VHH binders against Decaprenyl-diphosphate synthase subunit 2 (dlp1). Designs and how they scored, part 7

Target 1, 294 residues: Decaprenyl-diphosphate synthase subunit 2 (dlp1), of Schizosaccharomyces pombe (o13851)
Amino acid sequence: MSFPFASLLKRPSAISSLLSLKKPGSWSSILLKAVGVLSRDSRWHSDLLKMLTEEMDSLNGQINTWTDNNPLLDEITKPYRKSSTRFFHPLLVLLMSRASVNGDPPSQQLFQRYKQLARVTELIHAANIIHINIGEEQSNEQIKLATLVGDYLLGKASVDLAHLENNAITEIMASVIANLVEGHFGSRQNGSVGLSNERTILLQSAFMPAKACLCASILNNSSQYINDACFNYGKFLGLSLQLAHKPVSPDAQVLQKNNDILKTYVENAKSSLSVFPDIEAKQALMEIANSVSK

## First folded at step 1 (VHH)

Design z1 (framework vhh_7z1x_3)
Fold by ESMFold2-Fast, scan of step 1:
Structure z1 (fold): chain B 294 residues (1-294), chain A 124 residues (1-124)
Amino acid sequence: as target 1 above (294 residues)
Amino acid sequence: QVQLVETGGGLVQPGGSLRLSCTASGFTFSSYWMNWVRQAPGKGLEWLSGISSSGSTISYADSVKGRFTISRDNAKNTLYLQMNSLQPDDTAVYFCARESYDTWEGLYDYFDYWGQGTQVTVSS
């Protein structure tokens, strides 16, 4: 089941929106640094930057079409629209797609598949944010509407997955939806679901970027070594961002241990990229990882 | 006791074809990623192809892409490599290898079990 939405206003580009953000979280600051490196470094190829901005703008425009200028829909989608994590997974997909093909330009068909995968990751992410922000303080009408909006976005993701015609990617992305739900319940008093804190963190923060990067590599028919490198980059990046976003501990020993673990995660993410040639896409992925620890 | 046994190697002329088989025993074959690796005389190991536990995810090295096809039959606990358009440079000992575990959240580290290998010689 789906609901039609209409947009009456032209909204600013996704990149322009990110650049105007007041550091609402670690994801936004990292995205701003990555965009800054790509836009200011004279060695970067204009085609990659143009591809990234055009695809992000297209995705933002599509998402804006799914929401009308209705106060209830604005309230329901507000957690997603205010989220610092918007467009992070599409960025990883597009950068990883470029890095895992030795810098060769993709065919038009392959390029369209990259864009479809990027859209799938953002649709799943948007649905998750909307669903996890359903609270008991909301009216029955608001709860029902939020549920249906999230379901609509997952329906759109399912159509895009079908059009990719890759059973492995479909299975992996479906598992992401399961991971996010399981992780959300695991964060509630732990014992209710029987999950450890470590498992809950993996499910909520690591597997989505890990599996997004893996699927980009699979679209390129990459080797098992490259697939695992992509998965590990996303996994350790996700773990590092979760740890970096944690409130600073007043216990000096805990703080030092967390800083050491963060450094290890960042180094593991960067080491995962060693299998790629030193091209602009790899350099951007390295900078994203470096920006977490600085 | 985990065991992998390769068969199907032999002498073939350039442009010819061979099909290698690897029979697995001592573990749940359908739970593991499987790989083909080769070693040419005087050279190091070269990874060729990998296939997921279900068979849904397949990857190839650029050197064999379009010429070799990996497949598996979980009912027979058997891994296959169909090799077409063979070249003298394909002369090597071919090994099947099991990944240490079949999970996407695990780090790729190494193969934990290898077969004894089967010799493929492309005459020229």
Scores: ipSAE 0.000, ipTM 0.104, lowest interface PAE 19.8, mean pLDDT 73

Design z10 (framework vhh_7z1x_3)
Fold by ESMFold2-Fast, scan of step 1:
Structure z10 (fold): chain B 294 residues (1-294), chain A 126 residues (1-126)
Amino acid sequence: as target 1 above (294 residues)
Amino acid sequence: QVQLVETGGGLVQPGGSLRLSCTASGFTFSSYDMNWVRQAPGKGLEWLSGITSSGGSTSYADSVKGRFTISRDNAKNTLYLQMNSLQPDDTAVYFCARPEFYDAWSQTGEGYFDYWGQGTQVTVSS
């Protein structure tokens, strides 16, 4: 980001002003709107804001210290550092963790598990952005370092997964890594790998937010019914974001069809939230879905 | 309370046609990819066809490609398999299946299935 996220959270009027200036569907717009909803004076909301701010600042600080001493690392991390999709999955994990918990706010130990899962999702996302931006125009040294940095981030994610001590979450997050790689192959070869366009989109854009939301509910020992709702919210939100960020079609019929599909995805995401109590976390998730549509 | 109910099986002569239906209840059918699989006597499960949640993409096993057509009606919570040019080797119990959320390894509709139906018997014989 161009300015610190922690600084933004200290100025509610600035947050409101910035939200009105952002394009609908951009991750930064969605994040700022969610932060606005979370700016309430309550213990749980204070803890959520603290968790989000601390984890985002920690990861940004770590990346900045890598780049300050090495210009080559600055270049290879640049696609991630300038990405509008940073911290999208951590936000979903933290909001869904709150929405899917039954009863009182979680213990300090459970808060740490939420933060660990959020870190896992961002580490996997950062590794993916760095790896997919390796191109033929880069030097052999840049290619080697980009590969190693991505591998390092995946190694860190594996350690955090091990600390969660949950085999289901480990398997699901490992499958996310596989999804991202397979989806990348599908997009690079225009479906020549045998993947349909719809399957490629699911692999690249839908399964990661779907599985991030699913894993959050699994940490809460939620029922299969709640797990299904969390997966579907993330799936349809991911599909909505992918479609909303597509270039505008010059064909009016295609544009109308895409707009109709987008509205269906947004409504399916919102409908998935019907199983949750009407608390601020659910309201924030509803607002994220509404913000994607335009 | 997830339930899948297959109908439409029966006895048919070689070269004939059958249409199978699967009615889903207890979950949001329009949110799930769906598959058809079969099991012939003394053999393992064979994946036949998959359809995405929107119906926008379909996939077929080479053994049935060009002969079978998968489709869905999300308003009716129903999955279909139109089977043409049936052969004796198509004799099997046919199941509709909902993929497990952990199915991330398959590119074409293979994978993990939860909530199988009870199946419907298809017999192709003269």
Scores: ipSAE 0.000, ipTM 0.221, lowest interface PAE 13.7, mean pLDDT 74

Design z2 (framework vhh_7z1x_3)
Fold by ESMFold2-Fast, scan of step 1:
Structure z2 (fold): chain B 294 residues (1-294), chain A 123 residues (1-123)
Amino acid sequence: as target 1 above (294 residues)
Amino acid sequence: QVQLVETGGGLVQPGGSLRLSCTASGFTFDDYAMNWVRQAPGKGLEWLSGISWNSGSISYADSVKGRFTISRDNAKNTLYLQMNSLQPDDTAVYFCAKDFTEYGSDHWYFDLWGQGTQVTVSS
C-alpha cells in the first residue's frame, strides 16, 4: 500500500508531468521501463532516477518561475508544458549513452556531459515548440514575449554546448536549430520555395532525434559504425512518430500505404539497434520503436 | 545494403584530367551533404571538398581550389569530382564520404565511407 505522494506536492516531478500527458497504455509503461533500466544497473544506480528528475524538474522550475505571476508567460509556455514530446530527446540521449558505452561504466564527468547534452536537446525542443505555436490570435505583446522566451532558451542551450567543449557536437546541434526553422517554413503554404514534402518532414521530425542519438555516441568516442547506427535509429524513430501522428486519411489506399511505410520505418529503427549487445537499454529502445506502431 | 561505391580512378599523366563518381545506395542520398577525402602514400587523410544536400553550399580545400569541381546528381544518387590540371602530388586513394549533416563541415564525423579509388599521376 502506498499513496501517490507526488500528487500532494506543490509541483509534480518532471517524469510524473510527462506521464500525466499520456493516456494509460504501452507508451507510459515503456517510458517508466526505460527510466527503470538506467536505475537498475549498479554502475548507474547512484541517484540516477533522482538526477534525471532533478535536471528535468530544474528545467520545469525555470518555466514555472516565469509563469507564477504572469498570465501572458503562462499562455506562451502552455504548448510546451502540454506537449507529449517533453523529455523525449533527453531520454533518447541517456538510453543511447548507456547502449554505446560498450560495457565501460561512465565516469562522473562523462555522466555530467550526458546530462548536459540531454538538457541541450530539451532546451532546443522547448524553444521550437514555443516559436512554432506563435499565432495571429495572440497580441503583439504575446508574440514579442514568445519570441524572446524561445531566444532565451536557445541562448541557454548555447552556454551548455560551450561547456561540452566538443566542436562536432556544437555544429551538429546548431544544425538541428537550422533544420527545425527551415522545416517549419517548408510546412507553411507561403513558406520557403523549393522544399519537397519529404525534405520538410525530415527537417521537422527526423533530424533532431537522429542528431541527438548521434551526439550521445560521439560523447562516448564510439566508432563510425556505432555513430551511424545511433543516427539511423533516431531518424527512423522520428519519421515513424511523425507518420503515426498524421491525420487519418479517409482514402483506404493512402491509409494502407502509410501503414506499410510506418512498419518499414519501425523495422529500420529496430534493425539499427543490431550493433548493440542485448542489454536493457537496447530492449528499452526496441520497445520505444515497437510502441509507435501500436 | 547501405554503401558508397567509387569509380573513375586510374593512371593519368601530369596536367591530365579524371572524373571520379560515387554511387550511393541504401539511404536517401539527397538528405545529406557529401564529401571527398584523399590519403596519399605515407600521409594522413586530407579533406578536399564538400557539397550540401541541394548543391547550395560547396567548399574546397586550398590545395584543390580552382582545379577540382564537386557536383552531385540527386536523381542518380551520384556524387562527382572533376579533377583538372593533375600533378604528381595528387596521387592518392580518393574516398567518398557521407556527412552526418545536410550542410557539410570540415569536421570528420562521417557515418559512411566508400572503399576508395586509386588515382596515380605519373609520366
Scores: ipSAE 0.000, ipTM 0.259, lowest interface PAE 14.0, mean pLDDT 75

Design z3 (framework vhh_7z1x_3)
Fold by ESMFold2-Fast, scan of step 1:
Structure z3 (fold): chain B 294 residues (1-294), chain A 126 residues (1-126)
Amino acid sequence: as target 1 above (294 residues)
Amino acid sequence: QVQLVETGGGLVQPGGSLRLSCTASGFTFSSYSMNWVRQAPGKGLEWLSGISGSGGSTSYADSVKGRFTISRDNAKNTLYLQMNSLQPDDTAVYFCARSDLAEQWYELSPGDMDVWGQGTQVTVSS
């Protein structure tokens, strides 16, 4: 019933760094407003976020049992459990689902599909964080455990995708997994891929929120025009967050240029929402975008 | 038989122009978004531009925005890329590629494309 604020905001300062590098805590207020929007007309939306938190905790408990309480499991899952981005993609999916259908409460069937899609995005995100945090400094046992845990989470995502019974969403979310891997290789300068810095950033940071938002609108049988708007909101939001987290340049000209680009990305994200009615879910998405440029 | 065939590549001097064409066969061309992707010598795949099935929406990578124009003729099952103000670093193999999303054009990665042409070589050199 009550939104489990502590479950989503266990690390408020870390969560604040996601949307605001200059004003710690601004993300917490934006998240509270977003959750309020979801709970006001539809109590099951806050329950869905609670259920996702409990499901992730249950999966961790099950893996812990399978590994005979191996202390390495806590170490392997720590990067995800301490992440400021935990449950951010589910929140975007739920807000975008609401915004793309004029804020009407979903049917029970559509609510179940929202839950499955939100869960898929969180499972893929968790698997990615666990996998990308595998490093040469870790033991062979740690590397094997992290690989298997990530694979297990991707397996659970595959089951949820199968239950959605939507080929377009399945293909799009599978492409997200490929995008994240391609982007990781691009960032490592492995020589065989040879991706530009701009393309690497799109793959690692933009396409997951973009495709998550797109899939939410597809579940609502939205037009291509609305689908494109949802994709662009997520894309520019992702680009904004990546640029906002970039180290501050000592070169004043570079700093000014980066600030101008950041402002452009934020405005593009907000502009993408112009196709939606002026309801609370749209306002929450606007405020999320605005918080990045603070 | 689903197929994409690129033509129009060649040698061009810096500052010159080229128009690439891609002829599609074996599928309903107007139902799919289409893309141009390139691969420079020793580098990976770079998405350049995309166009929706209807031709109503286009998008460009920042590296080519203002210089390249994507277009399509659905009656002829043909995709085009008009390339202006060519620079030596535009030297690459250019691929025509199909997105499997009917009428749902948006910015894509190479992994989102399911049908590829053989590529056409563009060399910008004096």
Scores: ipSAE 0.000, ipTM 0.182, lowest interface PAE 15.9, mean pLDDT 76

Design z4 (framework vhh_7z1x_3)
Fold by ESMFold2-Fast, scan of step 1:
Structure z4 (fold): chain B 294 residues (1-294), chain A 121 residues (1-121)
Amino acid sequence: as target 1 above (294 residues)
Amino acid sequence: QVQLVETGGGLVQPGGSLRLSCTASGFTFSDYAMNWVRQAPGKGLEWLSGISGSGDSTSYADSVKGRFTISRDNAKNTLYLQMNSLQPDDTAVYFCATYEPGWDLSYFEYWGQGTQVTVSS
């Protein structure tokens, strides 16, 4: 075991806020499974939360140097820092990577590629949150800084994608950026400009976790059938989380319909995992899906 | 335009067998994985089985493993599900479904209209 269980469990809010779960059963059980899977590689420090925190701190330090100690940086990054979805995609990448290799320890080179992919997903996610939170009440300087910060994060993601040296992953992750932008336009007020509400939800909430899981299996040279199962797990998990985060409807029929659809999405996500043997990584992914339905 | 048409459903006695077919058009069938999914009355969608585009790899849900067999004939653009040892809880509408990994790798899930299977004494 490379890191103590207590260190991650002392920060249960980091994972619970990441998952935004509704008392899904035992939070400690879900955390223990995730920690158990990620801590098995004694050759490396597998604390993804520390890795991502250090990376964000490094980026903030560089940006502060560029912005002359500008106090607006904290304001600009606040939507991302307080987001419940921080580290969600990295967690999926790392768990799916372990599931795709039947729980075998990765080579040092392969493990570094997993971490690079996880970082790429978080950089794209952070950029998206910063960009979509640019609002009319912000000063011109705040708008400029938010634009530049988001652009910088996307630039970093592009460099990291180039270093993965996998054209399929590069194209998939680039398409995620397009999906997020298209989905944001589709969500404008009434949705009357071209996109169905269902398409908009897929673009905003489903395709990023779907494509993150897909890329993790591609790194393992998995078959197309396994790649597709990974995509479907992420897709249905994303749809489940989006639906679970909707405000409680005062209409009992709407509430019941939403609960039925939520159960369907959760079962579809779980069924997608049937391609994997029943190892700890699969069990962790199953419990993440189960926790969404409560 | 992608079209999927399921046939072969009907009424069958417990312990009986049925063979479902799904005829595909509007895409290069051999390039896509195909799936069977069902929806029982009052329940959600359940994935049952999948098969790779080449037909070399198959997978099954635990509930149907050993009882159902998925296969495909790429020359005929047809997907099959051989169902044996049918139980009353296998009563459902059965759908075939596909998805498209393309150059943009956007997910396109196409569903057929479904075929009803009823297992009753």
Scores: ipSAE 0.000, ipTM 0.154, lowest interface PAE 15.1, mean pLDDT 73

Design z5 (framework vhh_7z1x_3)
Fold by ESMFold2-Fast, scan of step 1:
Structure z5 (fold): chain B 294 residues (1-294), chain A 125 residues (1-125)
Amino acid sequence: as target 1 above (294 residues)
Amino acid sequence: QVQLVETGGGLVQPGGSLRLSCTASGFTFSNYEMNWVRQAPGKGLEWLSGISSSGYTISYADSVKGRFTISRDNAKNTLYLQMNSLQPDDTAVYFCAREDYTPFWSDQGYHFDYWGQGTQVTVSS
């Protein structure tokens, strides 16, 4: 019943969309292992990454049809399509859902709700990337199209949230949209005397994965203790990822401080998982956190 | 069970100093942003200071900037507020608060999921 992770290299449609197997690295190997863990469950026997890719391609196809195959659509969606963070939040949601189940199989409805939540996170993420990449150099037609495409994706996310029929999850995921916008303005220094650098980073990079993981545990009707652990894993993973992808500081004191902080964030993310039994999903989440400190 | 316990409050004369401590239990303290908030008699809550989970980022309200210093010791699960140059209008109940994941925009102000019981600080005239 052991799933050979090497066999995922033979599924180029799903894996190339997420990992680009032509460029192997620690992140690619860890994500392949995580996908393998999910694929071992009979409810995940369908290629989840392929399904997500097909759903996003279907949405893109619909938009393309509505705009009479407007060639600008490829340009405005390019930042998202080339993003290394595509499907990262869905993967976290699904691994966290598996880890917080305590080995109990989810009902068919719960399993579908995991997929719906995963889709919501990707729709919000895609909309954010498209919107933040709107620039002054773009034509009025490009700006209008990018705005409308992002709005459409947020509209789809809102409908999916309504269908989950959980007010807490709806409020939390809606708050992610606000967090991303506030974080963007905070990074531009738009007159917020009360926003620290850490608060801006939390809003822009940490609350999305934190709230995604939290919502997965809420779907499992988990205790507040487990909910807090899931939120903290996502929060510290997001903070770690932001700091790890930051350019290396030329100031040796700043570099040392940033390296110490990164180590602390990774350790905090891993320690947050101590509440879960030692199952494959937990190990995959541990390895994802560890790979950030590479 | 999450618990926050403040100590160090008391009576002090204007110009004096006090050090407040907040001991946390029931959660991983080093994973949370922590804040100090006060409530003067007959007034609403006033946010004073916040410190990031790592201690790297610190912010203060204008009313206390330069007089109060927030710090934390993650090994001891303790948050501190060093209060110097105390004024009569600093008289209030001081609360330690853990920052939550409640949406910022859902209400006005900061969002905290757990609070201590508070410690009374009285600055006599």
Scores: ipSAE 0.000, ipTM 0.137, lowest interface PAE 19.1, mean pLDDT 75

Design z6 (framework vhh_7z1x_3)
Fold by ESMFold2-Fast, scan of step 1:
Structure z6 (fold): chain B 294 residues (1-294), chain A 124 residues (1-124)
Amino acid sequence: as target 1 above (294 residues)
Amino acid sequence: QVQLVETGGGLVQPGGSLRLSCTASGFTFSSYAMNWVRQAPGKGLEWLSGISYSGGSTSYADSVKGRFTISRDNAKNTLYLQMNSLQPDDTAVYFCARKGPYSWYHRTDAFDIWGQGTQVTVSS
């Protein structure tokens, strides 16, 4: 059966549709299919899809391996396993790593470093999901286990970062952990279903994809100009996805203002990609941004 | 299609009571935390109450604590808000909202599905 490429790419909120709960825990397969839709038939495309699939399988296997024997562990990991945001940051890392290295296939060692960075981002993201979904509906035993599981994932990420042997990347990714925690506490103090302050939104939603994209560029020894472009793409994409996934406001003025801001974030993300040559990875990143507002 | 439909709003006198209902369709209701949110005339959105997927845990905004009670019937795919001791400043449009799976958002901002709203007017 053929996949309707043009319809998916041009529909409003295509990324929100791809992050749908209709297939809980399988959104990575939806993203891989979307990457396939955005790419032309080429050998590079096949290698990218294989790389993404293998990394997603590895990350799924890692989490499942040490939770399978305990029903409580399965229950506390449910928020992550149901999350439509699974493997989003790995996808960005892998696409951005390709986009920031013009026309040169990565060496086997550099390719492994891309995969290692992608794994680090997903481990941090999984830990964050588990920690922020700790709620009063859980028993004290479940709360303790959820805390320890998240801590274990952060420990695993720290070991993987150490093995990457890049001080700049280690510092940046450590700062992501701090940003996520700070953002969580900031949002609790501001405690409103309306607009959280700009700093809280940046900390919770923007800095992780921004810093993931930045680290991919740093791993390629890119110029500061390219590094800034990668950071800005991830930042504005993160802001746009956060805004796009907010409930549709019944207030027409608020809805219009939010739609205008969303379009601005999408255009800023797309403009950030102007530094890259027109290759398939850039086209994929462009269409991901476009799908948020179209 | 995923849908939330609120009923039970209307005009009541100060000190009166109302029970709001929200019927869910198109998703596994029993798997999601549910919330009530209101918007008073000329004001922003105000979160009122939340309930866990099992109904075992509830939370309330200070403005409604002790007066409002959230509950759910998973067999009927229905969320309820029992409102007692209503005051004129409770006048608002009341919305039913589903907590989404997106954990990178502020927890109270992670709502992904909203109802159309139901008007509650408290006046003498």
Scores: ipSAE 0.000, ipTM 0.147, lowest interface PAE 15.2, mean pLDDT 74

